# VH-VL binders against Protein FAM180B (FAM180B), part 12

Target 1, 160 residues: Protein FAM180B (FAM180B), of Homo sapiens (Human) (q6p0a1)
Amino acid sequence: TQPHAGQPMDSTSVGGGLQEPEAPEVMFELLWAGLELDVMGQLHIQDEELASTHPGRRLRLLLQHHVPSDLEGTEQWLQQLQDLRKGPPLSTWDFEHLLLTGLSCVYRLHAASEAEERGRWAQVFALLAQETLWDLCKGFCPQDRPPSLGSWASILDPFP
Key: E = the ipSAE of ESMFold2; O = the ipSAE of OpenDDE; V2 = 0.75 times the mean of E and O plus 0.25 times the DockQ between their complexes.

## First folded at step 1 (VH-VL)

Design s12 (framework fv_masavibart; at its last look DockQ between E and O 0.04; V2 from the best seeds 0.00; counts 0 for: pae E 12.0 > 2, off the site)
Fold by ESMFold2, look of step 2:
Formats: C-alpha cells, structure tokens, sequence
Structure s12 (fold): chain C 160 residues (1-160), chain A 120 residues (1-120), chain B 110 residues (1-110)
C-alpha cells in the first residue's frame, strides 16, 4: 500500500513546481511511450512506470491543468499566441505548452467522431504549428517573415 | 558570470544629449530582447524602452518617445540609449536589463545602473 | 500608461507569511500572463523573483510564490526573514510591446 499518495498541493504553490521544463531527451522518452485520452477527455501517459517518475508526474499535471482540454479553450489560447506574434520569443515553459497543446489537438482530432469537429481540430492544429514555426524563426531566422507550412490539404488551407 | 555594465551617465544641462552604453557578457546577447528602465531618486521603477533580439523592433514609453533612441550592436555585445532633448524629469539611475530566457518575458539580469543628472 | 497599484508598505514578523498586491486593468495584469515581481534592496539593482505570474527563476527560494486573480496579482512570502526587508515592484506587459511597473511596496520585517 502507498500511505502518502494523494496529498493535495497548496493552492498558493500549484504552479510553482511546474515551471522548469525537463530536458528534451526526457520529454521524447515520455512521448515515445505514448499518451491516451480517457473518457473524461484527459490525456494520460500510457506507461504507468514512466508516469510515476518525477518527469512523468510533471507531464501529467501539465496535461491535466495547463493544456486546454476542449476546442474553445484551445482556440482562446491560439488567439492569445497570435496577439503576441510580434513580441519576444516565448519562454521555454510557454513553448513547451505550445507544443503540448498541438500534440493534444492531434489526439483529440483522432478521437473526434464528427467530421465538422475533426475539421475544427485539424485547423487549430495547423495554426498552432504555424505559430510554432514563427516562434522558432525568431531564434534562427534573421528575416522578419516567418516560414510557412504551405498548403498540403487539397480542399482546406488552415493558414491565413 | 552573466553581467551587464552601464556607462555614459553624467551631469548635463537641459536640452543637451547623452548616449548610454550597456556592455553584456556571459550569455548569447543576440538571442535576447533588451530593456532600459529608469529610477528617479527616491522613486519607483519606470520602463523606458525595449529592443528585439535582432534590433528589428524598438518600443518606447510615451514619456521618452521621439527624444530617446534604443539601439544595439550584436557584434560588440552592446546596448545603447541615445537621449536627446534632455529634461530635468529625465534625472534618474538608468538600468539595462535582459529578458528572462530567450523565448519569454521578464527582466532577469540587471546592470548596476548609471546616474544621469539633468540640471542647469 | 498608469502605474500598477501596490500598497505603499507592508510589514510582518519573522516566520510569518505576507502578501503584496498589484492591481492593474484588463489591458495589462488582467489581460496577459506576463506579470513579474522584483526585489530591490537599498542601493542595489532589482532582482527578478517571479516571472509569468507564478514562475520562480533558478536560485529564488520557494518561500516566494505568485498568483493572479482577475486584474490583481499577488506575491506571497512565507517564512519571513530579515533579509526579505526590501522594496518590491510588480510589472506587467501592457500590450503593443509596452510595459508598466507598480509604484512599489516597502516590506519591513519586525
């Protein structure tokens, strides 16, 4: 039995332990193990052993509390990113959230049963990918024109 | 290890000009937005200007717009503030600061400041 | 444009918890997550204590925590120590690549 499981976090410190991203190699290992979407719409790490590690618990908390879990929340987050497009590059923590939100869209797109909902998730994912490329370009591209994914959807182009 | 050092402060008459410099070391200067912030004697902090990592965008507080110019030379790891048409209310300690993480907001490293006194 | 509103002073005893408020508008504190807190000892440069509302940079004690509700951000210092006696400033992104500071709060440790 695990006698200390389930201790609540203090309300004043809920975000304090989540701000320092893991190394990219650790994040790759966790994501390689795979995620699953439960019936309540929450993403979880499939591998229970990896989920119990400190990096795994951090990722689970990020997915549950900080990554939007529905289309409206994701669209609101996307609008905030677009409002900041010409600002300084995102922090590593915000960039991590951007990538995780994009990944969440892929899982939700595959879980969606209605064609209109799938189209909406796909559009939001494509726009988040464009924001990711624009932010990466701020660090590596001297041009003040972000790269474009171009159109690879024959009947739909989600980019403005 | 990460360090910012301001220079160029002094005593000048109203209407004159000064150029401040901020020498950076211990980090990749060209990856970070840079700020100028000032503090009048006995008063609080006031944001003055910001410049993007590559110098492409510059933004100013209304109180200095049109009189001050922020610039950077990434080959010399140096930030500048050209202050023209100085007024007595520009009297302050001027700090340079860098953004926290190259992809975020916040001013994580500050210089020790350089005093500018504008008086007749 | 206008400085964010902070109390002019706050005090506490060693070991206690204190909170400093920072009130802005929907155009700054309420509209963006880019709220920071700075500690400044007399004659020294400011030091970043909190960024993006609640994040601590490396080397900042976990006694410092930040939060936001509506247009008001808060800095909480637990386990108050004599070296915490300083001036504290909040700042926020204010749109259009502009920034605003609060007026500052003098913390006295009794």
Amino acid sequence: as target 1 above (160 residues)
Amino acid sequence: QVQLVESGGGVVQPGRSLRLSCAASGFTFSKYAMYWVRQAPGKGLEWVAVIWYDGSNKYYADSVKGRFTISRDNSKNTLYLQMNSLRTEDTAVYYCAKTYYGRGYGMDVWGQGTLVTVSS
Amino acid sequence: QSALTQPASVSGSPGQSITISCTGTSSDVGGYKYVSWYQQHPGKAPKLMIYEVSNRPSGVSNRFSGSKSGNTASLTISGLQSEDEADYYCSSYAGSNTYVFGGGTKLTVL
Scores: ipSAE 0.006, ipTM 0.533, lowest interface PAE 12.0, mean pLDDT 80
Fold by OpenDDE, look of step 2:
Structure s12 (fold): chain C 160 residues (1-160), chain A 120 residues (1-120), chain B 110 residues (1-110)
Amino acid sequence: as target 1 above (160 residues)
Amino acid sequence: QVQLVESGGGVVQPGRSLRLSCAASGFTFSKYAMYWVRQAPGKGLEWVAVIWYDGSNKYYADSVKGRFTISRDNSKNTLYLQMNSLRTEDTAVYYCAKTYYGRGYGMDVWGQGTLVTVSS
Amino acid sequence: QSALTQPASVSGSPGQSITISCTGTSSDVGGYKYVSWYQQHPGKAPKLMIYEVSNRPSGVSNRFSGSKSGNTASLTISGLQSEDEADYYCSSYAGSNTYVFGGGTKLTVL
């Protein structure tokens, strides 16, 4: 069974409400207002009024459709990011998606009742953080190599 | 205008297969999860299946699991329902529906439905 | 999955307020906030009236309101009008990425 190579998420697949990323300030305000993880394991904007705004609706759609809701989907996204590591810097959309996925991992890590599940989310989060640093270093860091998060990954290890 | 148009309904014998299509227009189809819901004549609504915006995840009602397959072609703005091993109890109007926001936020746009009749 | 429990029928006079109940379990209505209500006129497709227990989509009259207590969701229609005569269905997330509908309620305007 050939693994269906996940078609590159065409940045154009962001529906009419999923235009180019909102201004960073707007996104920060939305995230600062608080997110909640529901019983379905989905992230929501806590403030319904904020969620009803145009930027809030965009974020809602990203969280509901584009951010993986399970570990397997997150691992698949991580693999795609790793495959892109040697390429140019991520698009603003892909980078936003990476950040939101990392944020999602933190909420899931916190909500996980089982130590094994917490450990898995922690590992994926650490790897996503590494990919974030890798992308940020492209064109900015010496030799385009980010610092190792190895020491931080050990802190996130639920099984010391 | 946002529109969904179902097609492919008809009369079939038990055990046969049928494929339904739903043509979407007026919105970016590839951004929304899509649903199939059916309604037997004179009966209530029954959830059938859901598919994610990219087709990565699919879920089914127990009544159709293993027999029905939901799929989509985003390049054609089309949702499909492959129905195999049809039974008389599968007789219904089949609706395709669009997600309002994300998962669990309801279905804001519905097609007019297509009738499937399974009879001997 | 067993359908959510709705009354088979309700009736009211023009201008009155009526409520339709939708009773589930802790595995559906009681467990999740993803309760929706649909209006269906004869021979027409369903229309979304309420989502997430109490939110109205754009274009839905403010006469329609939703609430939930325990395992029971409720749709209230205030200022009943003749055009409100229809079938009403509740829906809920039911776990495991599945959804369930109620049996439907026929509303008659007297």
Scores: ipSAE 0.018, ipTM 0.596, lowest interface PAE 6.8, mean pLDDT 85
Fold by ESMFold2-Fast, scan of step 1:
Structure s12 (fold): chain C 160 residues (1-160), chain A 120 residues (1-120), chain B 110 residues (1-110)
Amino acid sequence: as target 1 above (160 residues)
Amino acid sequence: QVQLVESGGGVVQPGRSLRLSCAASGFTFSKYAMYWVRQAPGKGLEWVAVIWYDGSNKYYADSVKGRFTISRDNSKNTLYLQMNSLRTEDTAVYYCAKTYYGRGYGMDVWGQGTLVTVSS
Amino acid sequence: QSALTQPASVSGSPGQSITISCTGTSSDVGGYKYVSWYQQHPGKAPKLMIYEVSNRPSGVSNRFSGSKSGNTASLTISGLQSEDEADYYCSSYAGSNTYVFGGGTKLTVL
C-alpha cells in the first residue's frame, strides 16, 4: 500500500549497505548507556538519537515485538526455542533474539527482590547462556545439546 | 471487583506534608506497576509518579522530584504518596491508577480520586 | 502545562465521525508505541479507551479507533452518540520511565 496523500515517504533501513564501520560503536553505546526497563518489563532505548540510527531501529523492533517482558513469557519462549531448534548455528536474527532475551533476564534478575523469583530468573538466564554457548561453538566444542528447562537441576550439581 | 480507593486528602497549608493512600482489591496487586496522576480543578491530567510491581524502581515528574515519594506495601495491597514541601500549585484531585500489564502501559483501573487543597 | 498538544474542543452531530489529534515530539509520541487515550465525564475518573496507539480494552466500543503518524496520534470516534460527550486526553511514554498527558479536548455532541 502507498502512504496517504501529503505524507513524505520515510525510508526505514532495508540494509545499511555493505560496510558500516560505525555500527559496532553505536551498538556498544546502545547497550552501555542507551537501555532501560519500562513498567511493562520491556527493554527499550531511552536515547532518541541512538534509537534513530539503523542499528537502533533494528534493536527497537526486536525489543518491542520479540523479547518477552515477564518470567512466564521468557520461560515459554525458551521452551519453544528448545523444542524447535535443530542445532547450531542459529540465524543472525534468532541469535540476536537469544542474546537480547538473556540481557532482559539480567535486568530483571537485578530488579527481583524475592528469593524464589530471583532464583527462577537466574535459572532461565543460565539456560539461555547455555543455548548461546552451544551456538557459538558451531561444530568445534562438545556437541551436547543444552538441557531443557525441566532438567536444570542436573546441570547445577553434576558432581554432588 | 477490581477497585482502587484513595484516601488521605484534605486542606493543608503551604510547606506542610501530607500522605495519600490507595487501597487495592480484586486483583493481584504485587504484579502491577502503579501510578499517581493528578488533576487541578478545571484543568487537565498530569502524571506524578510511577512505581514498579516490586517497589524496586520509582520515577517522578520533574515538578515533584525531591518533594514527593512514592512507595507501596504489597502485603497490605496499598500504594502511598508522601507529599512534602507542598505548594499551592499542588492543589489537585490525586488519582491512583494500575498499569494494564500485558496489554501495553495504559492505565486501565483508576480510583475515584482524593482532593488535596494547599492554601492558607 | 500540557506536554502534548490537543485542540481545546471538537464538536459533531449524532452519527458523524470526529477525530482528535495529539501532537508531541520524537521523544514521546513519535518515539514509542505507548500512546493511550482516556475518556473523562464530569466528576468521574478517567476511563482507558485506547492503549498502544490503536488497541481497545475489553468493553470499549469499536466506534473508537486510534492511529499514529510521525509525532501525531489521533483518536477517531465514529457513529457519534450523545454519551460520547466528555473530555478526551492522550498520554504517551516519554522516555526514562516518564509519562506525559495532552491538555485535553472537550467533545460536544450537538
Scores: ipSAE 0.005, ipTM 0.512, lowest interface PAE 14.8, mean pLDDT 80
ESMFold2 (binder alone), look of step 2: mean pLDDT 90; pTM 0.932

Design s14 (framework fv_masavibart)
Fold by ESMFold2-Fast, scan of step 1:
Structure s14 (fold): chain C 160 residues (1-160), chain A 122 residues (1-122), chain B 110 residues (1-110)
Amino acid sequence: as target 1 above (160 residues)
Amino acid sequence: QVQLVESGGGVVQPGRSLRLSCAASGFTFSKYAMYWVRQAPGKGLEWVAVIWYDGSNKYYADSVKGRFTISRDNSKNTLYLQMNSLRTEDTAVYYCAKGPTYRFGSGYFDYWGQGTLVTVSS
Amino acid sequence: QSALTQPASVSGSPGQSITISCTGTSSDVGGYKYVSWYQQHPGKAPKLMIYEVSNRPSGVSNRFSGSKSGNTASLTISGLQSEDEADYYCSSYAGSNTYVFGGGTKLTVL
């Protein structure tokens, strides 16, 4: 059984070995210059050649099918993550999903024209950032004291 | 073994309502997105709706927006489609389908149920 | 009223190869690498044959292959066998959490 593109797989699914590691240089290129917000507000890979690489296909699957496309879905995903706070650290797949959802929020925040909409995206981004920091602390940070984002949210409001 | 079994189909008059169910087994239902796809007699497949693993996000084909509601009960491993204001063009076999990807909607449908026939006629 | 264009029918003899096309736009087939193909025998549910343009699920014969060029995806069946006689549907992600299907192609094995 081969895993579908981007899904973590059992080591037995790759001919007796572990999944082939992603090329860090290609991933950096994708993140630095390869991403673009499309006309529908979805984050996508603008370079088709990069999107056709193994890591590009994996990232594309996450961006198009796993990252929520709207504010309501993003808020619901955040609620699910908050419910998992006391559990074990997120899987690599779920952690990548969290990071990409946060990145999508940043793009959406920049594209939003209305103050109310900008405020909601800014709040969701701030909370996702907090959950990311919280998950990174599992195993050596007190679980009953989540990382604080301070007054950072106030600076995001003036964005056009 | 993944199994999806639809039920609730039947004959109904235009303007009435009907609810379809899909009983899922053989996988962790609460972790996957689910779909409804329909097929009119002698015609092709048409995507109807998708629902995320936790019920948080729902999306619909333009032809059914405002009339159909997709929902799920993860405690019962069951997917639902509430069909309101039915029209003759809604006559079709309705298939329950599973996404291959954990939590959110995926680019394809890896397992399908056997389908349940809905006939809307006067 | 299918969103993607497929030929209504195609035919071949046992042992031959046939190809079924699926044409969309830059907002679906041309814009994404999420084209899938389904086989449907009379009275049965569809079965996934190809996903993400060219990948085969476990249990699907290597006689089935997929490809894409521009806005057109293709399903090729080599070494045609009688059990391949069925309807074939293409599907593509169309953005914004929406999905579209082709009109279907009836394959007849002579």
Scores: ipSAE 0.005, ipTM 0.483, lowest interface PAE 15.4, mean pLDDT 77

Design s15 (framework fv_masavibart)
Fold by ESMFold2-Fast, scan of step 1:
Structure s15 (fold): chain C 160 residues (1-160), chain A 124 residues (1-124), chain B 110 residues (1-110)
Amino acid sequence: as target 1 above (160 residues)
Amino acid sequence: QVQLVESGGGVVQPGRSLRLSCAASGFTFSKYAMYWVRQAPGKGLEWVAVIWYDGSNKYYADSVKGRFTISRDNSKNTLYLQMNSLRTEDTAVYYCARDLRGYSYGTYWYFDLWGQGTLVTVSS
Amino acid sequence: QSALTQPASVSGSPGQSITISCTGTSSDVGGYKYVSWYQQHPGKAPKLMIYEVSNRPSGVSNRFSGSKSGNTASLTISGLQSEDEADYYCSSYAGSNTYVFGGGTKLTVL
């Protein structure tokens, strides 16, 4: 029900300044606290002022037109992505699409009331997270297989 | 050759300052969270500080908070620890260490690669 | 001062199995899967032996295994060899972006 836990304000959070916020700072604010799940299961940007920034407009385009709002669409995207990982590294657009689809899964996981549906969203999220880690590891990680997501099992548990 | 090399250790008087450096080579430094871990002579390991891959998040052990500052220069593949208001209990070998995971969507706290350490002695 | 409790020493003979325990609380070992084990030979930097309770990094012998039950994690070394003689440290994420180590266990191969 809540967005991600509040981050300590000692190093990351910047409270204004004499210079305009960099695009990464705006994107962080949007992704960390600026998103909300609507009644149709689609992520949207809560703050219209943030949505009107250049990174906000681009994010809105991805969320409304390219990120699936339902489980079936998300599973179809995952299947396509698993085929893509056998080729060259993902384009920046595809990589952003991957990250936002994963974030959508987390919001849907928290909104799900039935254990079976919650389990399916958790499973798809775990697989998408694995694909994200794999893409980031291309040409870098010492492993020749996708990274393990065993450590994420407890994070996906809805109970303390 | 994948390695971390610490430098800057030495003997300093209580209340003074010292800056440690850790030079990284053989891997993409800018993709890893980095740590400082210390070990007092004949004692166990103690985590000191962590910094995320882009320098955006930093966390410290309560024993050093407000006195030590962790930083990094990704263009120089170098990690730093600025130690102010040094106390005798800060005497230790200081190790820099790299996270196991190659990119920071949060930190795993798995110290996969370690330097050889640099000795800091705080005494009058 | 160590936050996690380990026995100060443990001993075994070549070919035997030994187990080192690491006891914390529900706010560290009991609450998280981020439990690791480190091996340290005299005068050398520590080496990661186990991460995430039971996973081995590349290059670590399968003689080393990890497990956890409640607030206690365990490192088991099977087929004990002379080169296993070292100090072993457990460690765990402790919440609130803090990290803790055990006091260390000296393993002697008789």
Scores: ipSAE 0.000, ipTM 0.481, lowest interface PAE 15.0, mean pLDDT 78

Design s16 (framework fv_masavibart)
Fold by ESMFold2-Fast, scan of step 1:
Structure s16 (fold): chain C 160 residues (1-160), chain A 126 residues (1-126), chain B 110 residues (1-110)
Amino acid sequence: as target 1 above (160 residues)
Amino acid sequence: QVQLVESGGGVVQPGRSLRLSCAASGFTFSKYAMYWVRQAPGKGLEWVAVIWYDGSNKYYADSVKGRFTISRDNSKNTLYLQMNSLRTEDTAVYYCAKGSYGRTVYSGYGSYFDYWGQGTLVTVSS
Amino acid sequence: QSALTQPASVSGSPGQSITISCTGTSSDVGGYKYVSWYQQHPGKAPKLMIYEVSNRPSGVSNRFSGSKSGNTASLTISGLQSEDEADYYCSSYAGSNTYVFGGGTKLTVL
């Protein structure tokens, strides 16, 4: 109820963009209930209205352009990270890639029905988690390089 | 909002030099690998060169190796291609292209060309 | 010249599907998942249509899809429309930070 002594100060809104949700609030909603795998195995935002928010547009860009959609692609991405990474810290952009690739991996692990495929997704996720922990250490804990993916995953052309 | 604008093309005699520039805007230039790709009149696309995000690594197509030099100035958001000892077969529209990474997390390493400039024509004739 | 082999032309009628092949070797298309496809209208710059074999950038119609089997990548365009008429190029990472393109395919919409 409004006070009897006054009225709220109403202003005509010029644009809708000024009323967009804060990034942390929208990210929580997106991560909790807003994402799904498409038929090709790529994460996408289910709700077009949510995708049209400022943080939703940014997340959609990252998911569509920068996150691998299948197991072999995710293994190749991890292998490239491990081959080319010069140490912690990662840039903010690379850290977000790492986190979103891990999130995609969790969705694919949940969707996997065959034990062998599920085991490979779990292994890749565990190694991505180790890469994340190495970055979060920031000199306060042991800084040994995380374990490598191993020879079974894929043969990539590493940059020397 | 990503925009790439090439300049520096023109008509030049064989054996001479040209320097191409590409002005970038709408993205964090210092985080992405950049490419030059060319297209001869009526022909297909040919990759020319790549430069990593920090300028530390540079690679060239065999057809231009030893003659062309790619460089960048991250403080000016500008990519360059120095073209020496030009040949008639270098005649082409030269495109500046932005790299993108989805398979690698090392900043500035690209696996594909996500945005392209409109190109600048280089004609090498006597 | 071109390292990757594409048919010079392909044609289809509105509403139908067409497929463009891109054949390389085990050192490029067969060895890596870094295959991309580009659309080029006359007098215009190329536009990214597919990256890393099968992924679509934002703003690209879901009528465009990509796949790969062995040394051959394929671009499929369903529900063919007149504005799809263009040249299509495949590209692949070829190792040691080098890249190769296909010779291009001219799509005509009959």
Scores: ipSAE 0.000, ipTM 0.485, lowest interface PAE 14.5, mean pLDDT 79

Design s3 (framework fv_masavibart)
Fold by ESMFold2-Fast, scan of step 1:
Order: structure tokens, then sequence, then C-alpha cells
Structure s3 (fold): chain C 160 residues (1-160), chain A 124 residues (1-124), chain B 110 residues (1-110)
């Protein structure tokens, strides 16, 4: 007897047995033309109509509540991911989270005006990219496990 | 070491104005959102306002909207709060605080460093 | 006037653990993972202890931990020490793009 209908604003997954798949076309529109950094530096959906679709609401939830907004938060999330995962593959949600966190890093890297800050975002992005590549290989690539955040010096060893 | 030093507080009559300043040092001021938070004597904390790293976006608590203006001068590493039409309910210690995130959302980043506060007393 | 509900006081003995609750609604604590906890000693500015529900800033003791279930966030302090005696405030982001604070909890270490 709970009243049905009304505005279908759902910021959490529903517990129904039947779930509709994500609409890839809408996701591509969101990722290619719908995203920008807001004035506070957070990645957001600029088109309110796109943000009101089911995949747009889900993406907004991920960007606002699960994708870190700062460098330290990004490093902490990456460390948590590295500590908890036993190997590839990641769950679909964790892989999407990893990709969106990497995309956020690219936007922040582009927005950074100082060389030091650009370098810090680039380093975090490199580690996220290595985690993504390790997951995509699913044990078939000869790639070693990505280095932890505490092993950044090893990335620079080959350089003068 | 991050330091925030507020100034400009004092005793003022209702309906008058005051301008608070916060001098920042020990971090790249122009990269962070900044906040004003107040605390009435013997009471709890109340968020007042936020300003983005570049000064382009500002948000205010409903209790001060239309009366207070937050601003910043990145060349001087200084945050300001212009308080107009002061009321007795505005009596509080005013703290400036730094947002945690580089370019972060401002509104949802936590207040990672706080100044010592400056007391504003509005009395007739 | 506080938007979030905290107990007015809590007490513990040295070496024990205490937990402070912070209850809001689905438009703040329940809707967002942007819950922070602040420690304030008398006459001092607040200090950030926990952010984004469970994260500790560098330099904060691992005796402090945070969690959330539904509309209620919790701060747990283990191995109580006399220096922990202070006021503790929770804070949350809201659906109105604002911040709200709890009323504060006075911790007494006996």
Amino acid sequence: as target 1 above (160 residues)
Amino acid sequence: QVQLVESGGGVVQPGRSLRLSCAASGFTFSRYAMYWVRQAPGKGLEWVAVISYDGSNKYYADSVKGRFTISRDNSKNTLYLQMNSLRTEDTAVYYCAKGRSYYGSGSYTPFDYWGQGTLVTVSS
Amino acid sequence: QSALTQPASVSGSPGQSITISCTGTSSDVGGYNYVSWYQQHPGKAPKLMIYEVSNRPSGVSNRFSGSKSGNTASLTISGLQSEDEADYYCSSYTSSSTWVFGGGTKLTVL
C-alpha cells in the first residue's frame, strides 16, 4: 500500500529481481559530451536532462559520493582497492569505479596550472592505469602486479 | 605548517557592519576552497559560507544569505567576510577554515585546518 | 538548532572504548558519504578527526574510527586517554549543497 508513482528519483539500487541493463549509448554521451569540472573542481554532469536519466543518476551518484574529489582521497581509495583485491578480475562496479576515478584524474590533471600539482595527478593516474591494465589482462598478460603507493620510487628508477 | 589567522572582530551595534579577514600561510592558498564557520558562546558549530579556490562560486547558510559576502584575494593569501545588517543572533566566534581537497567540490570537502577564531559581539 | 542529533554527553574510563552517534536523515547523513568528526578542547579551534565517514587525516591516532549505518554515523574512540576529553561534533553535507553540524557531545574521561 505504499503510494506508487511520483518523481522516480532513485539514488540507490533497487532490490527487484528483474534489472534492466545499462544503456551504453547514453553512457557514451555522458562521458564524451556531458562531463566537466565544476567551479569547485568536482567532475559533474553539465546537462540536467542527461543527469535525470537512469544511467545519468547512477553516474552522478558515483561521481559525487564514490569518486574522490581530491588527491589524498584518490590515493586512499587506490590503496584500499590494492589492499582488498586478491587479483583480477574486479567486480563490474569496482571496475567502473576505477575507470571513473581515472577519468576524474585526467580532468584534474588538465585543470592543474602548476607543474608540481600536474606531476602529482599524473603519478596517481599512472598507478590507476596500471591497476586497470592488470585487471584487463585477467591473468593472461605477463604484467607483474602494479606497485603500491609506497613504491613510487621504483617507477622513477630508470630515469636519470 | 598551515596557519590561519582571523582578525576584525569586535563589539558592534545591531544593523551595523563588520569586515573579517583571515591571513593564510603554509599552503598554496589559491588551490583550496575556504570556509567561514561560527560558534555562539557556549553553543555548537554553524557553517556560514564557502568560496571556491578561484573565487568564482560562493554558497551561504540561509541565516546569513543576503547579508554576508565571502570573498578572497589570492595574491595576498587572504579570505574575507563582509557582514552587513548584523543581528544579535550573529554574536559568535568566527573561524576561517581550509577545505581539504585541491580544487575539490568546496561544499562537501571537510574543514581540515581551522584558525583560532575572532569574536564578534552584536549588542545594543 | 542543530540539524544532526548527538547525545549531549558520554563518559568513559582510561583504556575503555566509547561510541558517539550522529543521526540525520536521508537528505544528509543517509544520502551522502560526506560525514566528518571534529574534536574541540575548551578555548581551542576544532580539529578534524574523521572525514568521509571513516577516513583519518595524517597525524590522527588509529584509536579514532568512524562508521555509518543508514541515517546514523558513529565515532568510536578506543583506549581512552585523558587528552581525549573534549567536545565532539559531527558534520554532514546536505542535498541543498550546504553543511550542517550536530549539537556536540561532551566526552568526560574519569
Scores: ipSAE 0.000, ipTM 0.476, lowest interface PAE 17.8, mean pLDDT 78

Design s5 (framework fv_masavibart)
Fold by ESMFold2-Fast, scan of step 1:
Structure s5 (fold): chain C 160 residues (1-160), chain A 123 residues (1-123), chain B 110 residues (1-110)
Amino acid sequence: as target 1 above (160 residues)
Amino acid sequence: QVQLVESGGGVVQPGRSLRLSCAASGFTFSRYAMYWVRQAPGKGLEWVAVISYDGSNKYYADSVKGRFTISRDNSKNTLYLQMNSLRTEDTAVYYCAKSRTGYWGTYYGMDVWGQGTLVTVSS
Amino acid sequence: QSALTQPASVSGSPGQSITISCTGTSSDVGGYNYVSWYQQHPGKAPKLMIYEVSNRPSGVSNRFSGSKSGNTASLTISGLQSEDEADYYCSSYTSSSTWVFGGGTKLTVL
């Protein structure tokens, strides 16, 4: 049950740093240059070599099985996520899904050709971004304002 | 009481079609991925197909790809398997099974299984 | 798709411990921590015994434990009882976004 190369390790398992690049750098490369929408509207990793790394394989699993591929599924998950905020804090799992779903929305927004569809993806993205900010801003988010594309500046004002 | 009940099995000739149903009760069906798994007489388990909680994602075993279609109706709490171009090697007991975790949790094991329905493909 | 490799049979006496292996590749068992084990009595549906390599569902006896080393997962049954006599199957997620079962192991309690 020991961590292996290419998988996350706790800090106590590594006494003095690894010579090889860390997993976060590989993840950044995947997110920056490696993603594309497939014919079904789902994000996939474009570079097969990056997809075969441990972080790439995990990301592929999450994108294929854990990120909604259509607008209706994304809106439904957002509603369920908002309901969950009334109870316990978001788990690390839910927060990861929130971030990946937001990324998927950005790609779908970029790919949308019709104004109506584009507007709906923009609104869903705005709501997902607000959920992320509310979790990250340590109680300083403007919680009484309805999310909209035009109000992004006021949402981000409370923190640098 | 969580349960799954399969139906629609029977005897069919090679090349024909058959549709299986799986009725779910006792849990929020629309929150879970669902599986079809088969077992030929006297043989082991073989995964057939999976469908996500919302029906947007579907995956198939290579042996059935292009011939079988998995679908679901969340308003009726029912899972389906449409089986086309049936072959004698498709003869098996077909089980439906529920993912252990809700929503996107397809890889965490199958915690609830139906009783199975027998499909016999013979000439 | 190819099945994961399990021994066809294992046997033990009441009170003993037995271990069933499940061997795959780095594209399934070795690549992911998504190994499950199922128990099947004759004429019955399978029952989930272990998920995510080593976790037990509620209601499964602590005599059942799972582990993994490299490309091989193992199911260990301690304090063997007559009711444990059944077929046991491992299963894993694969890099092709498919699921694969082992060939199955028949456990005989002598």
Scores: ipSAE 0.006, ipTM 0.499, lowest interface PAE 14.1, mean pLDDT 77

